# Ledger of designs, part 3: miniprotein binders against a7ua95r516to809

Target 1, 294 residues: a7ua95r516to809
Amino acid sequence: ASLSLLSISDLVPDLQFIFFWMSNAIEILYFIQQKSPAYMQTIELMDDKAGSKESLLSATISANEEAMTILEEVIMYTFQQCVYYITKTLYVVLPGLLDCNPFGTEPSSEQCRRAAGVCVCAVCVMPEAVRRVVSVFQTTSDLLQQYQVHSEIQSQMFAYLFFFTNVSLFNQLIDKGPARGWFQRSRVLQIQASVKILLDWAKGAGHNHLAQKFFAKFCSTVTILASPPQQLSQMSWKALCAEHPSLKPVQLHRILTQYQLMAELGPLPIWQPSSEDEAYIYRTVDLLESFENH

## First folded at step 5 (miniprotein)

Design dg20
Fold by ESMFold2-Fast, scan of step 6:
Structure dg20 (fold): chain B 294 residues (1-294), chain A 80 residues (1-80)
Amino acid sequence: as target 1 above (294 residues)
Amino acid sequence: SMTYEVTIRTDNPEDLEYIAKALRLLAVLMGLRVEEVRREGDTLRVRISGTPEIVEEFRELVEKWLKMQGIDARVEVREV
């Protein structure tokens, strides 16, 4: 069975069960948190009988603490299950975002992209590949709203989904980019436009802050690669590191090396790492990002 | 704790399997003991054991969930 045939809509019934678990666990947790103080106050206001009041308070506190621990574990488990299924679907559709052309197929779109890194296209449409990614995020948002999942949990969900998307796109671009031609200037401008469509969706959905935070590494990468040679060559290594703090020195060095190759900037490197960063670059074994957040 | 029978009646019996699964999940989350689940035509009967307060909260959450799913069903709870 082909994963390329799996869509987010195919997972909706399974996700509905998991979101139902999560939503109800959150509501029960909130109910216990709201009622527990009032109940404990009621017990404290009761007439004491040979230590029965203190015993009842201790038992109630213990029972509530155990119940809240179990509910928190259920919420964490169901959250992780939703993330697993949604990110599994995202992983299948994300490479398409790096291969699509949001400027359309007409020569005027190609002319627009050639204009020194700034272009206002009257007809930029959402490509099907971008639409598939947006559909995953939109379906997730719809399910969270349908089950009235608390806004804090919604924010945590999209924080992780954006984190996953950022890492996946960054790793695919760095690892497969040379073989796929993704570092060619025209392709980078297409990728930048596609990412902007995705970020605009996030703004419309109320997740602008999360998108800016968790897409920082991939956005920095695309921004550097889309920079005109005249502009980029005027920036020192220190200035580039300061402008792109999300990039590790080894990652920035790899990106600039690819940029020099694709832009045909001559025989000598124009960006020299600092002595400290030079040592760090050659000691770092992991160029690619981890999907685990610590 | 006491034993209660939760009765769900719907015009679409195909939904009863889905409803039964959801009720079992909710009962476990709420610490309620599920003693029996029976399906008879357009009706689902679930027997649960718990305190009156938690069983009433269960009923409210079941009604809310059915509404969120767009399922037209009637929920009744009685002590057995």
Scores: ipSAE 0.005, ipTM 0.165, lowest interface PAE 11.4, mean pLDDT 76

Design yb1
Fold by ESMFold2, fold request of step 9:
Structure yb1 (fold): chain B 294 residues (1-294), chain A 85 residues (1-85)
Amino acid sequence: as target 1 above (294 residues)
Amino acid sequence: DTSEELRKRILELLIEALRLMAEAIRLAREGNPEEAEELLKRAIELMTEALDIARELGDPYLIEFAELLLEAVEKLIERLERELS
């Protein structure tokens, strides 16, 4: 039903239109902010023969405020439109990260199979599922640069895309993980490796601080699940909360419960919630993350 | 004074044109590109009138403001016309 929207390349013409509008609105807004104060000074120095100078100043202030309001609304609307289309693409490709095996021996594409030489191809190291996600981020980065979008807006865009990715992966892992076998230790290690490839892309693209901030919940989850039982069993509930502040009590409790089931480990007294957290570990309304927290 | 009244008229035209431009973006994204084009053509008329008055007055701020808006809207119309073809 949505195969025509699977690839980010199918959305590029629409995204180019939206980014063009955003960039023009930013330019006009900047013009008003930079030039209007000097213009109002020139009005104050005008010869006030008809006594209309104050009326012109008032009209100029009102017009500038309305123009800036209109332009800010255009910028917000175009930002939301870009995020909407890009996250639709991400939503389709992100589940593959949880299912892929980055340790496979087969070439990831026909192109790498044809190049049956002795050289290791860096492109062939990346599983196709990871490549599809990276392609969305890279295409977004290329478009933002092409339209010379201000770096603050670029950072806000990637902050939201990383936030969306984090929420989507976390929610699917928690919700579908038991049925899909995603809490099995070998599977967790594969997920961890796939996420590392994505984080390496973000670091190389200059977004390391945003990725560290906005992937924190999913990365904390995978870090806990990947920990050896000998190491994790020595960490108290309080220590785990301090080490992983992005996890709510209900989320940490669920992760530890799944860990115990897969490691065939009985209840551990040191994983008992603190008194202040005890009421919160059963708040199932807080288990899944909202996409509206950004 | 007619000079100050003309400057207020220019501002009025430019703000009305900006409102049309902002409405046109929403129409285009909501699947109404023909209506969006009609609004942008009206915005060009308003911006052109504003620019003509600003040039007669020799007001460099209002000239630059009107020129920026015209350049943006002309590029957007060209983009919309390609989509309608």
Scores: ipSAE 0.735, ipTM 0.939, lowest interface PAE 0.7, mean pLDDT 85
Fold by OpenDDE base, fold request of step 9:
Structure yb1 (fold): chain B 294 residues (1-294), chain A 85 residues (1-85)
Amino acid sequence: as target 1 above (294 residues)
Amino acid sequence: DTSEELRKRILELLIEALRLMAEAIRLAREGNPEEAEELLKRAIELMTEALDIARELGDPYLIEFAELLLEAVEKLIERLERELS
């Protein structure tokens, strides 16, 4: 099946299976962690019958450790499977976020499943391209809640998904942005508005801190590109580095160089990298983000 | 003591059942749901034996442990059967 036709709805049955096992494995692991210490104490208080107590205690410790190891492996496996399927869906829908015009009056064709009429909920008023991205995250959230997955695992899932989204959007913007006109101020403002809608959703879903952390690089890039030339031309390299610490020197230099070309600005001495950063601005290997370090 | 040996046997049965369950999950995801179902049926047999012994001993921890595993496997088999129908 062509990746282009894969919707998150098509993956729901598979994801339900995976989340079911994840939830059950977490529940059983939690049971062992909570109840095994008291059980071992009970064994320790038993009358010693010719060293049989020590043997039972040793067997219980070993069995609990092995059970926890098996369950942790199941949790990790199911987590990886969820991430794999969800990120495939994100990979398909994320490019649309860079091309969408959120200021367009295109009526949301998707009727809110909850309303018989025109729903004016936050999701229904979103541009279609933004809605598709939000739908992936919302479906993930709904499934995690449906199966009562532990809050820590939910946070880790969203951390990874936001990381993936940031890397994907950042790399696309840096690599293809100049050629596609995404560095034009009008287009950047559209991207900024679209990302704001996504961040507002993440805030409403209780993931504000994670969203701010993991989208920092993409948001910093968009913020710089959205800045008026009069304002940005007054900011030194050092000030920009301090304001946007998520950007590597090579990334900031690339953004400023492309901004200068797009805005038809002459060379700006104030944007000259520091002597400390000068060696780093030529590290093209560090320009794009990697998916591997997560 | 026969009771301590029985507790060890219960633990052995539950651990083996967990191994079978973990393998069944992998097999189901790899496109072998029939083989996964057979492993889960075997896991249920082991867990049921463990639960019966635990109930006879009156050990609340081992009873609860066996019941949690059985509930998880029974729900999984029900799901796999629906996918195979």
Scores: ipSAE 0.705, ipTM 0.918, lowest interface PAE 0.7, mean pLDDT 90
Fold by OpenDDE base, fold request of step 9:
Structure yb1 (fold): chain B 294 residues (1-294), chain A 85 residues (1-85)
Amino acid sequence: as target 1 above (294 residues)
Amino acid sequence: DTSEELRKRILELLIEALRLMAEAIRLAREGNPEEAEELLKRAIELMTEALDIARELGDPYLIEFAELLLEAVEKLIERLERELS
């Protein structure tokens, strides 16, 4: 099947296998971490028979360290596999979010898989393009909960997925936005509404802090673009930098330049970068976000 | 001391079983479920031997450790069998 047709539902069997092993490995690792110290103390209290105690203690330490290493490798491997499959699905559905008109009354023809019958849950009333994105996150959440994956690993998973989503959406908006008309105020407002639905879902799922952190750059971009010209034209470069610290100078400059073109504004001296930032606004290598170094 | 040597043996068996389990997971993901199952069966043998020795010694930590590993591997085999059916 072409990658373009791959739904998160098609990956559920594979993900279930991976999450199963992830969960089991975490459980065993946790057992060793919690119980091994007391066991070593027990060995230390044993009668010393010609250095046999020290030998056993050394062997136990070594065995525990090796076991934990193996388990950590399994956890890391399974984590990477999950991320790989989930991000592939996100890659397919994320472009639809930017093209979505959430104000359109197109009834979602897809029934909520969670309920037999007409479901009026928040996911079912979402625009289809938003629902597809949320479905990936919801399926991930459901699987993590089903296999009782440790909360730290869940947080790391969502952190990465939100990071990936932010990078993908930001890069698409910056790169393709002008050509696709996504910088038009009406389109920006649609994007803003769509992202708000996603953020509201993340809040409801208990990931509000992570979502706010990792979507900051995309949200800042959308906020600037959604601002009325009368309001934005009164904000200085310094004020915009301070209000949107997630944006690099080159990114802010690009956004403002495109906004100026779209809004047919003349040159605005107040948007002139500071002398300190002037060298950085031309660093095109920093314009798009990297998927690396998370 | 014979008891200390037995505990060392148990740990050796469990570590080797973990190595086999880790490899089996990779093999299963790479599309070799049959080979993965063979490794898991071998892992079960090692874990069972470890558990038997641990029970004879009456070492609660090593018993619980071996039991947790056995449970994990048994569940995996059951899952692989369901996927292959």
Scores: ipSAE 0.705, ipTM 0.918, lowest interface PAE 0.7, mean pLDDT 90
Fold by ESMFold2, fold request of step 9:
Structure yb1 (fold): chain B 294 residues (1-294), chain A 85 residues (1-85)
Amino acid sequence: as target 1 above (294 residues)
Amino acid sequence: DTSEELRKRILELLIEALRLMAEAIRLAREGNPEEAEELLKRAIELMTEALDIARELGDPYLIEFAELLLEAVEKLIERLERELS
């Protein structure tokens, strides 16, 4: 019931409407880009007894520039509308990645389990929380292909969706992790496994570069939290900053503090911030990421 | 009217129609689909006038431009009317 009401499939008609407008605007923009240069040359060759073909040429240039501006604004608006609906779905399903057990005994689909008992198929193996996120990405990819959206726009859309996913997961983990027990080592290993499945989808879909770029902060966080204590306790603050440049000092400090608590490590002198970073570890305004940085 | 004046008129009609199309998508997504349909119907009127003038001139580029826009807006209004039902 909750899955059906929150699935991206319920939003497909709205997305199809918006992509339809986008694809029409793209086609018109392409026409202008491909045909107007030759038309301008035709105008330059016209016989002009009225005194100035420069006036027609100027009007044509102005019209083409305005038409392209209008069409680019339609494309941008429809892009933002698609992102709005898709991220609305992501916002609801992403927290489940932090709560699920990918090592669990449950099938990834309850309906697959009932219809065939214990089922072994690609969809049924994937944990339900991960499957819901993958379904959003896969449906988006399918719609972009269906409407033949240019690959540059497709890449921009997935760049934003991965950015949104990273910010949402990171903020949820940092903000709610202590109360929800998400910093416990067994939970961190479960989160790591769930993220691995998501990254594998992105690689298989041809978006590996974007995923590596835009998931960096959350992946660094999980990598640190999943590290064995013997290995992590031998890494200095400077080494951790160099290994994880996506993390701000306040964020790294918070992650190490939670790690110390859960691993039952006392304060470690090797994790004391450098002099230049020490002023920044208390900047709580920088702790959570903004959704506005895409 | 000179053919130069008529070509400028065609361009003015097509740009005005594009402005109406751009406003229509915003209206449709902001909960005003009936007003969006009204703008698209006005855009069709402008594009049809532009096409008629372009055909009288025999300007292949302006004919193709007007025909492309008219086809696009007609598809958009059909899609919008389907959403309204």
Scores: ipSAE 0.730, ipTM 0.940, lowest interface PAE 0.7, mean pLDDT 85
Fold by OpenDDE base, fold request of step 9:
Parts: structure tokens; C-alpha cells; sequence
Structure yb1 (fold): chain B 294 residues (1-294), chain A 85 residues (1-85)
């Protein structure tokens, strides 16, 4: 199937299979971790018959270590597979979030219409572009809960998904934003509202801290761009750096430069980078976020 | 001691079953569910043998370990069979 047609719903069967394996592997790993120490103690209390006890203990240790290694590999593999499929779906739907007008009368999603009534739930009233993104996260959450995946693994998965989402949205905004008019105040306010809906969902789903942490760069960028010129022009480079520590100097400089162009502001000495940051603003390699650094 | 050797044998069987299970997962994901199912069937055989020996010995840890693995693999086979139908 072309990536463009891939919905999270189409991936549910595959994801269910993967989550099933992941959950079972975690359960078995947990069993070994919890029960093996007591078992080894039991072996240590056995009658020593000509070194047989030591041999059994050694064999048990080795077997447990090997079992745990195999299970950890399975868990890692299944985790990576889940992330791979989910991020593919996100990759398709995330651009729509930047183009979304949440203040427009978009028709209610077709999926909620198939349920025997106009659902007025928070998801059903979402703009379609936002709903599609939320649906990916919600489906992921539902599957994780359905298979009773360990909470730490759930947290790691959402951390990565939010990271991926932030990197994707940030990079798109920085790279394509000026050309697409996403730096215009009206468009920025739309983006800000759309992201707020997503963050509110994450809060409701119990992932508020993770969302705040991993969306920091994108949120900072949107916040700066949403600021009125009268307000932002009063903020020094140092103040902006302090208020938006998630942004690298090169990123902040790029945002401010594009803001200045969009707002038709003359040169603002107050936005001049510090002598310490002056070398960093030319590091264009650091402008876009990497998907590898999480 | 024959009992210690039997415990080692149980562990060997369970580890081999885990290897087969891990490989089956990869094969299934790579689009070879039939081969994956065969590996899982073999894993069940090994786990069943391990469980039988563990029950004969009355070793509660090895019994629980073998049962847990067996339950996991049985559920997996059932799911694969549903996907192949």
C-alpha cells in the first residue's frame, strides 16, 4: 500500500500481533527476573553431591541470562516494529496539522458518523487533521492497554512518538514554513490552536509531562511566531534564549530572521546574538532536528 | 545426580524453545508465517517435554516457567492460524 493510503486502522492487525509478542516477552522476562533469584537460592540449599549443585547453579545462571537476552531482543525488536509502523502513519498525517484551520467549520469525521449518532466527544469535535493525529496516538494507547504492556514500555513508546512528532513538525515548520505562509500570524495561531488540542489530548491520556518535554521545541517556535511584533521586539536575544532553552541559537536566529521578514521589521539590534552564540548561529547543520538524537 | 541433570535438560529445552519462538516472530513479520508456525509447533514440543520432566521432578519454578512459555506460544499459534485463515 502506498504510504499515502496507510491509516493506523490498516495497521491494527499487524500492531496487535507485535504487541502480543511484546507483552508476552515482557511477562516471561518479568517472571525470570522475579522468580530466578529465589530458585537459585533453592539450588544453593540443596545437598551438595560431588559438585553437582555448583554445576546446576552455573547452568541455571547461564540459562536465565540467555533467556533474558533472548527476551530482551524480542522486546526490542517488537518495540522497534511498533514504532516503525506508527511513525509511518504519523509521517503521513502530521503535515495536515500544519495546514489545518481549527477555527473553520470542518465536517465531523466520517468514522464517528458510522457510530449511530453525532458523537460530541472531544475527539469528534476536533478538526479532521488533528483527529487523524490523535487517532494514531489513541489507537497506540488502546493497544498498549489491551495487551497490558508494562508502563515503562508505554512511556518509552509515547516519549519516542512525541519526539518524532516534534522533530517532524519542527523541521517542516522551519524548512517549509516561510514558503507556505506558516509564519504568518494568522496561520501560526491556527497551528498553535491545533497543537493545543493535541497537547490537551495528551494531558487527558496521562502523558502531560512527556508531551510538554518532547514538544518543547515546536511549542517554543510556535509561541515565538504567535507573539505580537510589539511584544517580541521588546525581548532581547538573551531573554529569548532563556525563555526558550529548547531552541539552539541557530534555530532561534532562523525563527527571528523569518519573523522579521514576515512582519516587515527593520533590523532589531536587541535580537543580535551574544558574542558567545555568534559562532553557533552559522551552524546550519544544527538548524533541523535529527531523528537519531533522542 | 539424575535430578540435576534433568533440571539442566529442562533448561536446555526451554532455552531452545525461546530461540525458536524468537525466530518465529521474525519470520512471521518477514512474511513467512507458515515457517513461523512450524517453529512454534516445535517450540511447543520442547516446552511440553520440559513441562513433563519438571512435573515429574516436582520443581515449581521450572513448572511455572514451562507453563508460562507454553501458554504464550499456544496463544501465538492460535493468532497465526487466524491470520492464515
Amino acid sequence: as target 1 above (294 residues)
Amino acid sequence: DTSEELRKRILELLIEALRLMAEAIRLAREGNPEEAEELLKRAIELMTEALDIARELGDPYLIEFAELLLEAVEKLIERLERELS
Scores: ipSAE 0.696, ipTM 0.915, lowest interface PAE 0.7, mean pLDDT 90

Design yb1
Fold by ESMFold2, look of step 5:
Structure yb1 (fold): chain B 294 residues (1-294), chain A 85 residues (1-85)
Amino acid sequence: as target 1 above (294 residues)
Amino acid sequence: DTSEELRKRILELLIEALRLMAEAIRLAREGNPEEAEELLKRAIELMTEALDIARELGDPYLIEFAELLLEAVEKLIERLERELS
């Protein structure tokens, strides 16, 4: 318990330092990109005494290429450092989403419970586990805006953070779900509600398209598991593959097997893979996702 | 000829200063912030020389480039010194 991070706030000073370096490198890179073409035109207009202007033009092109390379490496290094620290925090707080109950547990804040003799606002009852994850995303967003990081870099940052979140949640659900009881319907509905809060944050923050792209696998998994047995049992394997293209055959097979077990639908398999997919449903090497973009 | 040689010298100074800046962030993050500060101070010396030459030539692009880099590195040193205190 004392080994867990309480919030991202302990990392803010380091992140501010790193973003400050990134911001300076971006400003210099922008200057070169915007001003160097016109400068090279002025070199071409210089008097060409003894043919030296071709040498200067060549040196200027070479210097600009090297300067931009150096600056892009600084931006990439600082980006990777930010991602390293932020994902370290995410790794610690994400499992709590799978264990929390957003529906029927008392508020995580005693002050909110004491103030609510008649609760006029339900916002103060957000589960702490969800709040910890949202806090990481919100703090990251605030820092990126504070240091005026270009929107393309902000999008790349959240693309990776959502990718990391999806892989972490999916792998933990698949790997630990049977032992932790996470495939039980009541737990899946709790998980679905918690993930909805994250998706709403991403939409409000202007990252809806990234969330749609990078949460697809985990969301598909939860959608299948949350389906009523009457509805899901009427869907063929082919139909489920078509509705959930982000899931590999081995992943879909594992999810459906766990669903059938926890819904107590008997031992006879309900969903039969197509002949094409049958070769892949036992490839356990493909079951868990990689954290790498390779 | 001499004017073009000086412009090439300015570019060389600015590129070396950028290399020092890039190495300084790595040193600061590897637990060597005093060495990072030394590299940034050396970068200021190079950028100051480049700016002096650019002003003598009256080359507005190289003046602006050198001034921008000098301002950026000065901010980085101030930030690094704040973190060291």
Scores: ipSAE 0.744, ipTM 0.942, lowest interface PAE 0.6, mean pLDDT 84

